# VHH binders against Uncharacterized protein MJ0119: the designs that were tried, part 4

Target 1, 224 residues: Uncharacterized protein MJ0119, of Methanocaldococcus jannaschii (q57583)
Amino acid sequence: MDSWNMKGSKMVDVNEITKYLPGFNCGACGYKRCDLFAEALLNKDVKLEDCPFLLRERFKENYEKLKEILKIKGKIKKEEKYIGVIDGYEADFLLKPLPNECSCRETLLIMDKKELKVGDYIRYRPLGCPIPHFAKIIDEYHGFYIIHVVGPSHRITGEKIEYKDVGIAIVVAFEGIVEGKVPEVGKTVKFIPKHCMMQKVHSGVVVQVEGKRVYIEGIDLKVF

## First folded at step 9 (VHH; from t14 with R105Y)

Design t21
Fold by ESMFold2, look of step 11:
Structure t21 (fold): chain B 224 residues (1-224), chain A 123 residues (1-123)
Amino acid sequence: as target 1 above (224 residues)
Amino acid sequence: EVQLVESGGGLVQPGGSLRLSCAASGFTFSSYAMGWFRQAPGQEREFVALISRSGGYTDYSDSAKGRFTISRDNAKNTVYLQMNSLKPEDTGVYFCAAKYGTWYYSPKEYDYWGQGTQVTVSS
């Protein structure tokens, strides 16, 4: 997957739909995550009523808003703010992948020692994130592993890939291209990595800046 | 003094093969990711192939995939580009480049550059 937008919904993106979904990622609709359900809604593969929580009183306004959004399929005005979908916090910027890369780069510290090499595919859960991630190791340095986040191939492409399950990993750093105000080195920043399925605000300290490329360490997945 | 010296270019017919070499000196070769880039007259340098410092990760431009193979020999401080099934659109000057640490696709990230070797694919 190169984009979170479905080709059949050129003017409305998954993030706008996901914002009004309950966000429980419970699987009751047949999809393990609400962003997957949002994609299915855009493709007309499911109905809103397939999410049982949207039928509850506390989500009645969200349900009606989603009906309007999906019926229109029109152009959606984009706010100039970067708001986390899950937590509602404002970030300083979005972090986009480097040119020609499928995700921002993450650097992992893997808690349980395991024989890993560059090129391996892994399954891990970031400490502080409930969503298991699937990744390819693209480099390593003194016990740190640099990765691209990828989707589970058996779910998306049908190609079978053997993932090494490494359990919990700490995300030590992010690297990518800033969309928004470019920060100064040394600043503590809040950002949303574009590949983050939860669209959760992250924080960290900017260690390197070159143009719009930034390298951020001291990562905290719980928002301050 | 850091130097990257490309060799192995030349004139070849369509469908032919060439093996480019890039000999490195003046730095710890095994600490650098390596890339091959090419430039046609009047165009920007474009990515062709890359290889991580360990050799465990390689990637190619869409036009090179399946035809070109990048490799490295850290004992000889040399990176190679095996170019098979050459096409006229592969014509250009081929540069090797070195980046300390991790690899990147953008030529702007690379620290050191060779002077290039000409590859011409013509009947």
Scores: ipSAE 0.286, ipTM 0.688, lowest interface PAE 3.9, mean pLDDT 81
Fold by OpenDDE, look of step 9:
Structure t21 (fold): chain B 224 residues (1-224), chain A 123 residues (1-123)
Amino acid sequence: as target 1 above (224 residues)
Amino acid sequence: EVQLVESGGGLVQPGGSLRLSCAASGFTFSSYAMGWFRQAPGQEREFVALISRSGGYTDYSDSAKGRFTISRDNAKNTVYLQMNSLKPEDTGVYFCAAKYGTWYYSPKEYDYWGQGTQVTVSS
């Protein structure tokens, strides 16, 4: 289905371009895969003529169709590049909260448990993050705590919320909705949690995918 | 066999109260988050309330906030929904649902469902 932007311009998808390419993944154009070449076409980094097969009689019709598609000044939805604000690194996707939730879910390993209960508010500093966080414990599972980040700004309507200071916590997982290309299970990914105050690129391994919902483990704030 | 059996529904006047109960059997109740959902005629099933396994976390739809209270008794394998200040808009079939582990707002995430109990608010 052709996606139209808010301004009524036809958005051309990489997949649509790829359908008309030879599909040989031969590397003759300098790209290992035709979908990468398609992306380059959309970015105007390459020309159709850079594919030697498109110039053959067999692909003449495809060449003409691609010309028409690429002439349509449709704002190529530039795949919104997700760039970390602090680090300048490119992420694979943005991780958004689950529907109706205030932040992505973080799973924490907390060493100083200070009689923590589900429903408590905590102050913690994630290992590798210089910023103290405030969170609500929404569940406990197998010794891990699942939390929502509620922000430094006590958006709390005047109620004095008592926070338990637990010191350094290790973020072991994120759960949220992918904005962008949905990754495969087992893949190492770079992502930006939407609620991250620094909009820093995080890394981890995708261990579960349900539609656009992903569960990512092995969280690292270092980008390699 | 897994069973969720709702009770406590009925006809009530606007401004009235009902207390729904859901009795669970056939699974380890304390390992499941519980939720209440409702469905009005011709509408999609919608979230009403949820409660974590321990009962330490609860949340409500905007329409339910301040009027409804969800609670659970793990010793009795039962979840409750106290509904006060009922409105005609609250009319529908109320369903109890169970989710292994952590709760969700989305009904598609829940593992088990009751048959539902009818709540009718009418003058």
Scores: ipSAE 0.867, ipTM 0.946, lowest interface PAE 0.5, mean pLDDT 89
Fold by OpenDDE, look of step 10:
Structure t21 (fold): chain B 224 residues (1-224), chain A 123 residues (1-123)
Amino acid sequence: as target 1 above (224 residues)
Amino acid sequence: EVQLVESGGGLVQPGGSLRLSCAASGFTFSSYAMGWFRQAPGQEREFVALISRSGGYTDYSDSAKGRFTISRDNAKNTVYLQMNSLKPEDTGVYFCAAKYGTWYYSPKEYDYWGQGTQVTVSS
């Protein structure tokens, strides 16, 4: 049972509605931005008539168009909200592992001078995370290590895995599958890695998107 | 020109063994993760095995685990698949694939493909 307190928000194409709004961002309707007003319209928190400008002759066509759009009940996709368990912050999406992988891929910068090779198991503490992690190195590229987080469950199988303790590591990237709205490249995002033990909201910049697969860099465990 | 050429396929009895080879050319072999996939008649191409660029990481499909071994020789630009204890259900065309950088399980992620080699397991 995925303990994600997902509060479903109705996502109608906010962008489509926003296109027909005046775009003045004047606050006359009680919202600082027209896109926020659009969201409120979709949530049925407000009425079109709450925008004083839409009632003007200049926007009569826009008003009629918006009425038509809002009558179409069928296109309201409920957007699920993703909330961090520890921090209570809202994330843009959940990041899931790639197909058939045990965790999201993390790219690490390791400062320890120990010799590491692909296939090694490591113990590390991510910078900014209070919890030690265990991982398997699945690849290495230009001094960065790509890892899977491996749970302590491997200890149950009785296999004595030797972990190299590498101390503090910097997480520089995540790769995984987006659950939720797929972001655009270049966008700063908040996300929750599915296998984050703390279910903490992370932030970063989307540098690559392929379908639902994203690569996120500039990882920060701090969220504004 | 990029080429992947599979060899070593053939007819074998159940319980038999085959060793497949894939010779690569036209690209920097050591920069690519390698994989083996197979396709049975009327079925979709499925993952069999993968190996990282350095060879330090390998993984297999559930069906292949314990029976198949993937390896590579970067000096020879070749990836291998040792197949032991072959079963009739292993019958199909086996394809070698190359992925620049880190490996994936999904065939869609691979950049280059061989033409395949037929493996038939039959009594």
Scores: ipSAE 0.867, ipTM 0.947, lowest interface PAE 0.5, mean pLDDT 89
Fold by ESMFold2, look of step 10:
Structure t21 (fold): chain B 224 residues (1-224), chain A 123 residues (1-123)
Amino acid sequence: as target 1 above (224 residues)
Amino acid sequence: EVQLVESGGGLVQPGGSLRLSCAASGFTFSSYAMGWFRQAPGQEREFVALISRSGGYTDYSDSAKGRFTISRDNAKNTVYLQMNSLKPEDTGVYFCAAKYGTWYYSPKEYDYWGQGTQVTVSS
């Protein structure tokens, strides 16, 4: 489910979904009644395609309307795959920013970090990624820097921000919210950070989990 | 024994100023990010301001931005909230909170809480 906010003013409930289901109460989806299936759709327990009649041409309009309604209320999670655009690898989940933050948090090891302070803007190239990143340092931890990826505002707005060029940095951790199946602590996972410019699959080891919030270390841009 | 003790609340006219203080004890203050949260009657606690362990990063809610300033003095184990241009909508109980390590916006992440200090802005 989407976290803190619902989009727009429209409320979606079981009755609104049931209105567009075929109404046969046939059990083919695994639920004896269509209103039970509608409740399962809201709870993200099933996908629309589990109703075989919605796949028929006569219900094409109903199917499209239900996709729109469920997108407003929340996402259907079953049978979704998270495929990296650049490399074509499958990830276990998408990693979204923490609530009210503009990007997932990255923790960087910066070799040439003289005169860096919390609040500074930096330009860096992640080791293993060909694309320079632009970030704001939001905290510091035992010589590592925690950052938000902010992009090169001077190319978008014309505003001059002085980015300190720190060269190559190693991304040692990610923190964010899981979209998908929540992993267990200690497991190696594959994930796509929501704000990754290349939509590249990353891997790492889950160190902490609280609800859908995860902290992942041992980051590897080379996925086997 | 961990304690966070807020002070500096009170009654103030609209447009007035208050400075809240939060004295911390029982933990290594410089290892904690600090936040200010407030609660109006019938509402949940809401984020007001936060400050990183070093004091180098601060952020504010939309309603506080431009009017409030958070700061900290790690030698005195104290975090402050300077509140200027106060409005009746700022009325509520203000809580100081501490989080080991990095800061977060969500009150659920914070480890220790004070008992709060009342701020009342009369109309």
Scores: ipSAE 0.303, ipTM 0.728, lowest interface PAE 4.0, mean pLDDT 82

## First folded at step 11 (VHH; from t21 with Y100E)

Design t33
Fold by ESMFold2, look of step 17:
Structure t33 (fold): chain B 224 residues (1-224), chain A 123 residues (1-123)
Amino acid sequence: as target 1 above (224 residues)
Amino acid sequence: EVQLVESGGGLVQPGGSLRLSCAASGFTFSSYAMGWFRQAPGQEREFVALISRSGGYTDYSDSAKGRFTISRDNAKNTVYLQMNSLKPEDTGVYFCAAKEGTWYYSPKEYDYWGQGTQVTVSS
C-alpha cells in the first residue's frame, strides 16, 4: 500500500488532467504551459473555463471529462459565441467537417510540387500558421490539392505511413458545414474551422452554398 | 441529355462475383466523381463505393472494403464495380451516381443517377 490515504477524496495526478487539456501551451489561462495549468487545477487555483479552448465545442468531451475527474459540481453554461483564442476575434460561425469526414476540406496551393498524387499523405505548414499539419490528398483539380487533415493517424490505425514533407503550403479554400447562420454567397466571413489546433479565426469569401455546406475562398489568417 | 446506364446485375450464389458497369453520356465524364450506392426494399440508399475524377482516390463502405473494387475508364466513359465474395446482405438495387467536381459520401450531393441494376445473392 502506498503512503496515501486509500479512503481519501481524490486519486488524480497532473498527467491525467494534462491528457485532456488542449495542449497548445498558449498562455491564455495565465500559465505558460498546459501542465502548469493542470497543476493549478488540482490546487484549485484556477477554473476550467480559464482555458478558453475548453469552451469550444471541439473540446466539449474533454471539458466534461475534466469536470468528472475534478468532481466539479453543476453544469457550466457558456454563450454560443465563436471566439478565436490567439487574437480574440469573433467569428461568424464554426466550420464543421462534411458528414463522415474527419476534417473540413482544405484546398492547398503547394509551392514545391514534388511528385504528388491523389491518395498521398503529406506534411505541410499552412502559411501563417506555426503548426505543422498532416493530411491526405483526396482530390486534385488544376494543380490544387484537396485534403483532409488527418494528423499522425498512423498511431491510431497501426499503419506505418510515410508523409511527404511539402513545406509551406497556402490554404486557398475551405469546405465544410456551417454551425451558425449560413452566409450569403459573395460575403466576406470570419470562421473557425473545427479542426484548427489554434482555434484561429480565418477570413474568406463565400463562393458556393448548398444548404449548410459552404465553399470559402480567399483565405486569410490576418483578420479584420 | 445526361444518361447513366447500369448493367451487370443478376442472381448469384453466396461467395460469387459480379462486375457492374455504368455507361455515362451527355456530360464530360472526366470532370465527374462517381459513386455506387445500393438500396434494399424499404430502406434508404446507402453508400457503397466512390472514385475521384482521375480515379486516383477511392473509398468504400465498411461492408464493401476488401471485397469490392471501384474503377473507371475515362476513355470509355464507364465506371465499374467489381464485387467479390458476395453475401446475401449485398442484395439490392445498385445505382451509379455522378457529381461534378469532387466526390462526396452523401447521396444527396450527387447530380445524376442511373435507373439501377438488381443484384440478388441467394442463401
Scores: ipSAE 0.334, ipTM 0.741, lowest interface PAE 3.4, mean pLDDT 82
Fold by OpenDDE, fold request of step 22:
Structure t33 (fold): chain B 224 residues (1-224), chain A 123 residues (1-123)
Amino acid sequence: as target 1 above (224 residues)
Amino acid sequence: EVQLVESGGGLVQPGGSLRLSCAASGFTFSSYAMGWFRQAPGQEREFVALISRSGGYTDYSDSAKGRFTISRDNAKNTVYLQMNSLKPEDTGVYFCAAKEGTWYYSPKEYDYWGQGTQVTVSS
């Protein structure tokens, strides 16, 4: 009983996939018939992109439907969707802290005239963010401050931390580990910093990639 | 030629202290974050301490916290590691490392390495 149900289910699956294929039976994908290509999609390491027609605008809906079907069947890895909580936008990836760090690294432009030094704690509001942030300066480079977001209370020592209020700061860069597909250098990306309290989608340009570590500049909280 | 030369290692009793020094040459020392790493026999090299270029930021491994102090003198191109309350588990070769710009915890990020100095804590 079990073998017939499996063959029947597989045939149904091939037929379902075939319905969304172009149906030209042209051989461009390496298969003489679309139904054979459908079978290959299910049973072999064949990609939808091997059909040049599916990549055309006319078949865009079919392509998306086929992706969904193949995801359900476990043939395509379910791409984890990263969705901003506040804005509802989809990000390309999640940006996680570097190993053993408490937050992603942010590079700030601070216009306040207060004297700041590495090791100081600061209170700031990022441009475009409605909430104040608390951070520790971990380095300074050419007038930019590199910070970790640490929160208002040092939980561990009970020590009252003195924060310097620096007003509005401009976030100019993020550095962290990509969760998801690693982007290419030069690409504009949307990402969610893991430590972002609002889990808002950010945008920027990837300027450096080392393994899964990325450096993103031109940070904007506006996402279109 | 870039050189990092560690010194100050040796044999010490449990509870004892050592001060390691690392003398740097061949590069602009003040432009580099510095770190100390150690490697015990049969183990991977592990993070011990780091210090930013300015010396304003320091951090330590959990095992080193409260016992070790990293410092630097940019005028002398030297980084130090004061090690107090040493334990047998602290035994290993200690390496000085330099990273251009901002520090990292990962040893793979560092640009230059010393040859290491042996620290042995034994009764």
Scores: ipSAE 0.890, ipTM 0.957, lowest interface PAE 0.5, mean pLDDT 91
Fold by OpenDDE, last read:
Formats: C-alpha cells, structure tokens, sequence
Structure t33 (fold): chain B 224 residues (1-224), chain A 123 residues (1-123)
C-alpha cells in the first residue's frame, strides 16, 4: 500500500507553477524565491497579482496560464489567518504593494548626515529589525524619505548600484493595499508587509484609507 | 483655475520621434508628481511614464522603456515626454496628469488631467 505522500504532488505543482513565474527571485512579491511564491500561490496565501512582473505584457501569457492552473484547484476559502512567521502573532491583514510597485512604501526618518536625494539607493537597518535593508528612495516629503525595498536582484543586471549606508532608520509609515478586511481610519492595526523578509507583525495607526489603499503611521515592531 | 495643456502631438511615421509638452498652471507645480498616460481607441487609459516632484525618480511602462523619456522643468511648470522609435501601437491620446505628493502608477490616484494630445503613428 504505497502511501504516495501528498507532498510529492505539491512539489510537482510548485515546479509547474514556478516555470511560469518570472524567475527573477527578486522578492517583490514578498518571497525571495519564485518557488516559494509558487507554494504560496498553491496555498492561496497570495494571488498572482502579488507578483508585479506577472502583470506586465511580457508575462501576460504566463499570467493566463497560471490563472488556469490555479482555477482548477478549488477555492478552499480557508479563513486565511495572517500569522507572523517570527512572532507567531496574528495580524489583521496583509499589506501588499501598491499596483505595479515592487514593495510597500515605507516612509523613513533617516538621521544620517549623508546627502540623500530622490533616486538614491540606500542601505539601512530599520529600528527594531535585525536585518539590513536595501531600498530606493522614490520620493522625499518634509524631510522624510519614501522608499521601496529592493531585492538583491539588482546585482544581477550588472549595474553596480551604489548604496549609501545610512545606518539605522526609523520606519514611520507604511502605504499599501490591504489584503483582508479594510480597517477604519484611526484604528490601531496589526499587519504584515508582504515584502517583510521576516514576515513580522507590525503595528500602527491607520491615518488614511482610500478603497483598499491604506496609509499607516506610528509603526512599531513591538506587538503587544 | 487648474490647467494642464498638452502639446506636441501629431502624425509621424514608424520610427519617428515626438516630444510632448504639458504646461501646468493654477497649482504649485513643484509639489506635484507628474505622469503621462495614453488611451487608444476602445482601450482603457494606460500608464506610460511618471516623474517625481524633484525629477529624481522616473519610471516607464514596459512598452515605453528604452524609447521614451520623461522630464520636467519646475521653473517652467512643464513636463515633457520625449518619444523615440515610435510604433503604430503607440497611437492614442496622450494625457498629462498631476498628483500632489508622491507619484502612482494608477490613473485613479491623479488629481488633475489634461485634455490630451493625439499621437498617430502610421506609415
């Protein structure tokens, strides 16, 4: 009675899905590897749209194929609990990047004295996070820097990106799309940014809501 | 009154070039990110290019990348779109849009729009 373990079929499915993914392993979807994203797709933890590259014209056919593949695997509406990987806490929702963006937007307070400009690449460690981050400054507002977290994949294109090391930065805000129940303005929330390498539960206060887009301030990695 | 006025559109042959301009008035131009969008007949308005308030950040659609260049002159309250190597698929009405603060890819996020300028690429 050869117990063909259900693990084998999942692997085949992951591999099949992975073939249609961009294969950049860029982390834009919140996963460092496309195969991990594929697994998440199979588990319905993520959507195809969470990969910004799949939405590009170049991958349109792949997107459609993946859509077909994933339709066949029945909508098990598992009440998707958003659980932090490191802390085991339950979040209210996942925060996804804005449409066509590679990460959620973070607003940073940077105290380093280096001259920074929009368009610069920076290396920083968020206060309370043990992991160095790499980011691109996409805007500046009243002394705050708005950034996208960028994956190490920029090293693959051969363009030597110079990162300015700015040391510890304070994340003061997140902006993104809510996956889950959209919170009300003024509410204290727990959320997991999709691009968070640790998939840690973050806390903050919702200060703006437009549709599924939220702006969260007072970011804390301490969740009580 | 807020105004965005596009110009520079026209008829060009494939492989040709156009430079679009968008003159802004009635608001603090330097406080707004700018974008170019286009709409072909029977299609939805699509993203072409964006530029941050300072001009330090730009991005393009996949179709525009390598061919189009967005720039701005805050002193002139103008945003530009240099379009090179034009293709028939680039045909459409091109719209300038302004967003207070940080740019977005989504058209719905933009505050002000121009009336558009027609770009036709045809042999």
Amino acid sequence: as target 1 above (224 residues)
Amino acid sequence: EVQLVESGGGLVQPGGSLRLSCAASGFTFSSYAMGWFRQAPGQEREFVALISRSGGYTDYSDSAKGRFTISRDNAKNTVYLQMNSLKPEDTGVYFCAAKEGTWYYSPKEYDYWGQGTQVTVSS
Scores: ipSAE 0.892, ipTM 0.958, lowest interface PAE 0.5, mean pLDDT 89
Fold by ESMFold2, look of step 12:
Parts: C-alpha cells; structure tokens; sequence
Structure t33 (fold): chain B 224 residues (1-224), chain A 123 residues (1-123)
C-alpha cells in the first residue's frame, strides 16, 4: 500500500472503492466483477454512474462516499422513472415497506423441511435470484411463511444471530406500499421491491389493494 | 356475530398495574392477529401492542415497550394486555382489534373492534 499523507488527501486503493460498491459482481457495468469496476474507476476509464445500482436511493450513501473518496464534484439526479438495472425494463412502481417495517413482506414456500417457527431467522435463496437473503419469519399459515428481509446482523450491527439455512425458497407473494400509480386488483404489474439488492423488475398479479398497500401474487423473477 | 369485549380497565395511581382482557367470539380466533390500540380524547387511535395468530410474534409501541406485555390464549379465545408502571399519559380508551391473517401496525387494517375499556391514571 502506498499511503500518502497530505492535508485532506489519501492514496485510495481498489479495495477501499470496492468496499462501497454493491458487490453483486453482476456485469451490468460492463465488468464481470465489482473489483474490476473499482480498478476502472481509479484509472478513470468509467464513471460512477456506469454502475446502475449506485443511481438508486438505497445506494445514495454509497454513491456520496465514493464521490468523496474519488474527489468527484456534482450530484446525481434522482431517478424519476422506475427502471430495473438488469434487464432495463420499466416497472409500474416501486414497492416500499409498510409503515414502521424494515422491508416489504415476502411470502415464501420453503422447500427444505426443517422445523421452522414464527420468530426464526433464516437464510434462503429466492428461486430465480442468485443472491442469498436473510430474513425473520413474522407469521405462518398452512406451510407459507411471511418474512421481513433483515440482512446478516453481524455484517450490519456485529450482533450474532443463528440463521437456519433453508436453501431455495419460492417467493409466492410480496406486500408493501406503492410508490407510483396504484394498480387495480387483477392487474398484472411490474414492480421493483425497495429491498431488492439487484434492483430487478419483478412481475405478479395484484390480489388486494387498500389505499397504497398492495398484495401481489404469482411472482415471476426474470433470469439474469 | 363477531364480538370483542374488553374488560379490566379502571382508575389507578401512577406506577400501578392493570391487566386488560379481550374476549373474542364469532370467528376462528386462532386465524386472527390481535392488537391493542388506545385513544385519548381529541386524538386518533394509536398502536400499543400486537400479537401474531400463533402468539410467536409480538411488538409494542415505543411508549409501551418494557412496561406492557401482550399475550393470547387461543383455547380461551382471549387476548391480554398486562400494563405495568402506568403513567398519566397512558390514560385513554383501550381497544382490542382483530385482523384475519397477519398482523399490521396501522389501526386502519383491522377488521373488528371492541367497544373499548377506559384506563385512567391519576392521583
């Protein structure tokens, strides 16, 4: 490492930049891994906005931190449309958590036959999504589990929580608050859940609407 | 007919305790999430506590946390709110509410409501 101590200036390496990138290694920016994108940023071969995830609200702090580290002036303009990163599809709306909840609710059909109960913490991979999710079971009914996506606590808080690994689960429903035009019951919709790490457009059928709260079933997760 | 009947309210001194009960009938109690809400004069109903269908998930408002405990007995079709260390700001009408399926924080999501029981905390 070539640390150069000047007033307000530091030598930045690839690892420091990579720390604030989303870390999905998805290839959407034209580089197969996020560390390759970080190297390209240092070499000024690309701009921060070439990673589409950095333009989304959930990565606002990451983007501002990277601007600070790379000494880039200016601000991004907040997105007015709901465009998914992976496929470029336009969604009808964003789906946000219910008031005072940490994520949209997902309803899971869990393939692994482990003993599960309300209150358990689980790790699962949604069928059709390569990203493991970490969740808390908040309700159960006839073999379906309703969850909040919570993330690994030691990564965020340092607290140790034992997650039961349930392998692949099918996401059968989403529930949340619409940001955008509220759909009618029965409509097939495209939406982006706010907690989605890949900012991928999902589709499904609206089965209940109450004000801005919607319940969407028949979830189709497009392949990467 | 669906009925929710609260009881156990009354007048207590600051620092005192009350145990509220809500007897439910006319629906499959174990299929419903339950909540307690309160309303002071001139104010909207506010969330106090909730409990999932199984009883495995509970949560509380910031003001209730650490002082109140919600529980349910599905064999007796009854939900309870144990209120300890009561304060004058806890004064209000306490309502039991039921929602088929999963729980919610917002009172607007609940399908059935009791008539309420008055809780008054004063010297």
Amino acid sequence: as target 1 above (224 residues)
Amino acid sequence: EVQLVESGGGLVQPGGSLRLSCAASGFTFSSYAMGWFRQAPGQEREFVALISRSGGYTDYSDSAKGRFTISRDNAKNTVYLQMNSLKPEDTGVYFCAAKEGTWYYSPKEYDYWGQGTQVTVSS
Scores: ipSAE 0.328, ipTM 0.712, lowest interface PAE 3.5, mean pLDDT 82
Fold by ESMFold2, last read:
Structure t33 (fold): chain B 224 residues (1-224), chain A 123 residues (1-123)
Amino acid sequence: as target 1 above (224 residues)
Amino acid sequence: EVQLVESGGGLVQPGGSLRLSCAASGFTFSSYAMGWFRQAPGQEREFVALISRSGGYTDYSDSAKGRFTISRDNAKNTVYLQMNSLKPEDTGVYFCAAKEGTWYYSPKEYDYWGQGTQVTVSS
């Protein structure tokens, strides 16, 4: 429970933390005073590394002591790079499936198939991708189809699936879990959908973020 | 004035069946995905079954697959859970939940919840 956890986790006093901070009250961490930063550390609202002076050699001993006091047993997370296999371009992050889902969700605009229903299996070629995709329609909204990408062939009970070939489809959105730095809403991002056979860098505009879940529209498969 | 009212719970012997109903009001039912979740005392709510807003997509937890069937009747604003071959481990409070738009597995994504109906499977 939050109140029980906060009571148990506040055995260490704010003043004990403040003693090992640099004490410059400079605001570089986002707090005007170091004692405010110390309180934020106890509440787990910030990381030790948000104080840039703790990262300097002069304060190395203070940093290690604070890690022990706060029971933080790691180092600063290094930046990760995500490079497209096909195009060699750098992406901002990987996009993973939502928990328990087999792929990122794609939203498709399918021009020529009025007879599609939720639950149908389709074969399509994304505009801008030379590889045909196979998918299951998991939802629909005003003529857009939300799908899971499946393999080019897969085993379902009964060993056979009837795919409806819909030709070219436009991928208008992706939804998934960010592996990497989570972007802000409104930003144009470059990303690689994990498990995409091409491992091609995609671009789009972030429309919604909740934790690590993002919804990205305005998808462009062209190389930046 | 959104309301979700579960019914159909009760005491049943192992191997028995129950049909849960959830009557919805206060929103456009056909625009919502629906789910059933269950909770035993001292445990988290866990996913049992879901159904898309159209009814064309359903899915189940591993423990429910093959025994439970979710369905919906958009004319009656009602979602159902047919529970067959019930086991003692199915005991708990069953909640229906509604999510505007698409479905999700996580209970934290659902907008509205019913009060729950008790299901007890015991000899």
Scores: ipSAE 0.354, ipTM 0.733, lowest interface PAE 3.5, mean pLDDT 81

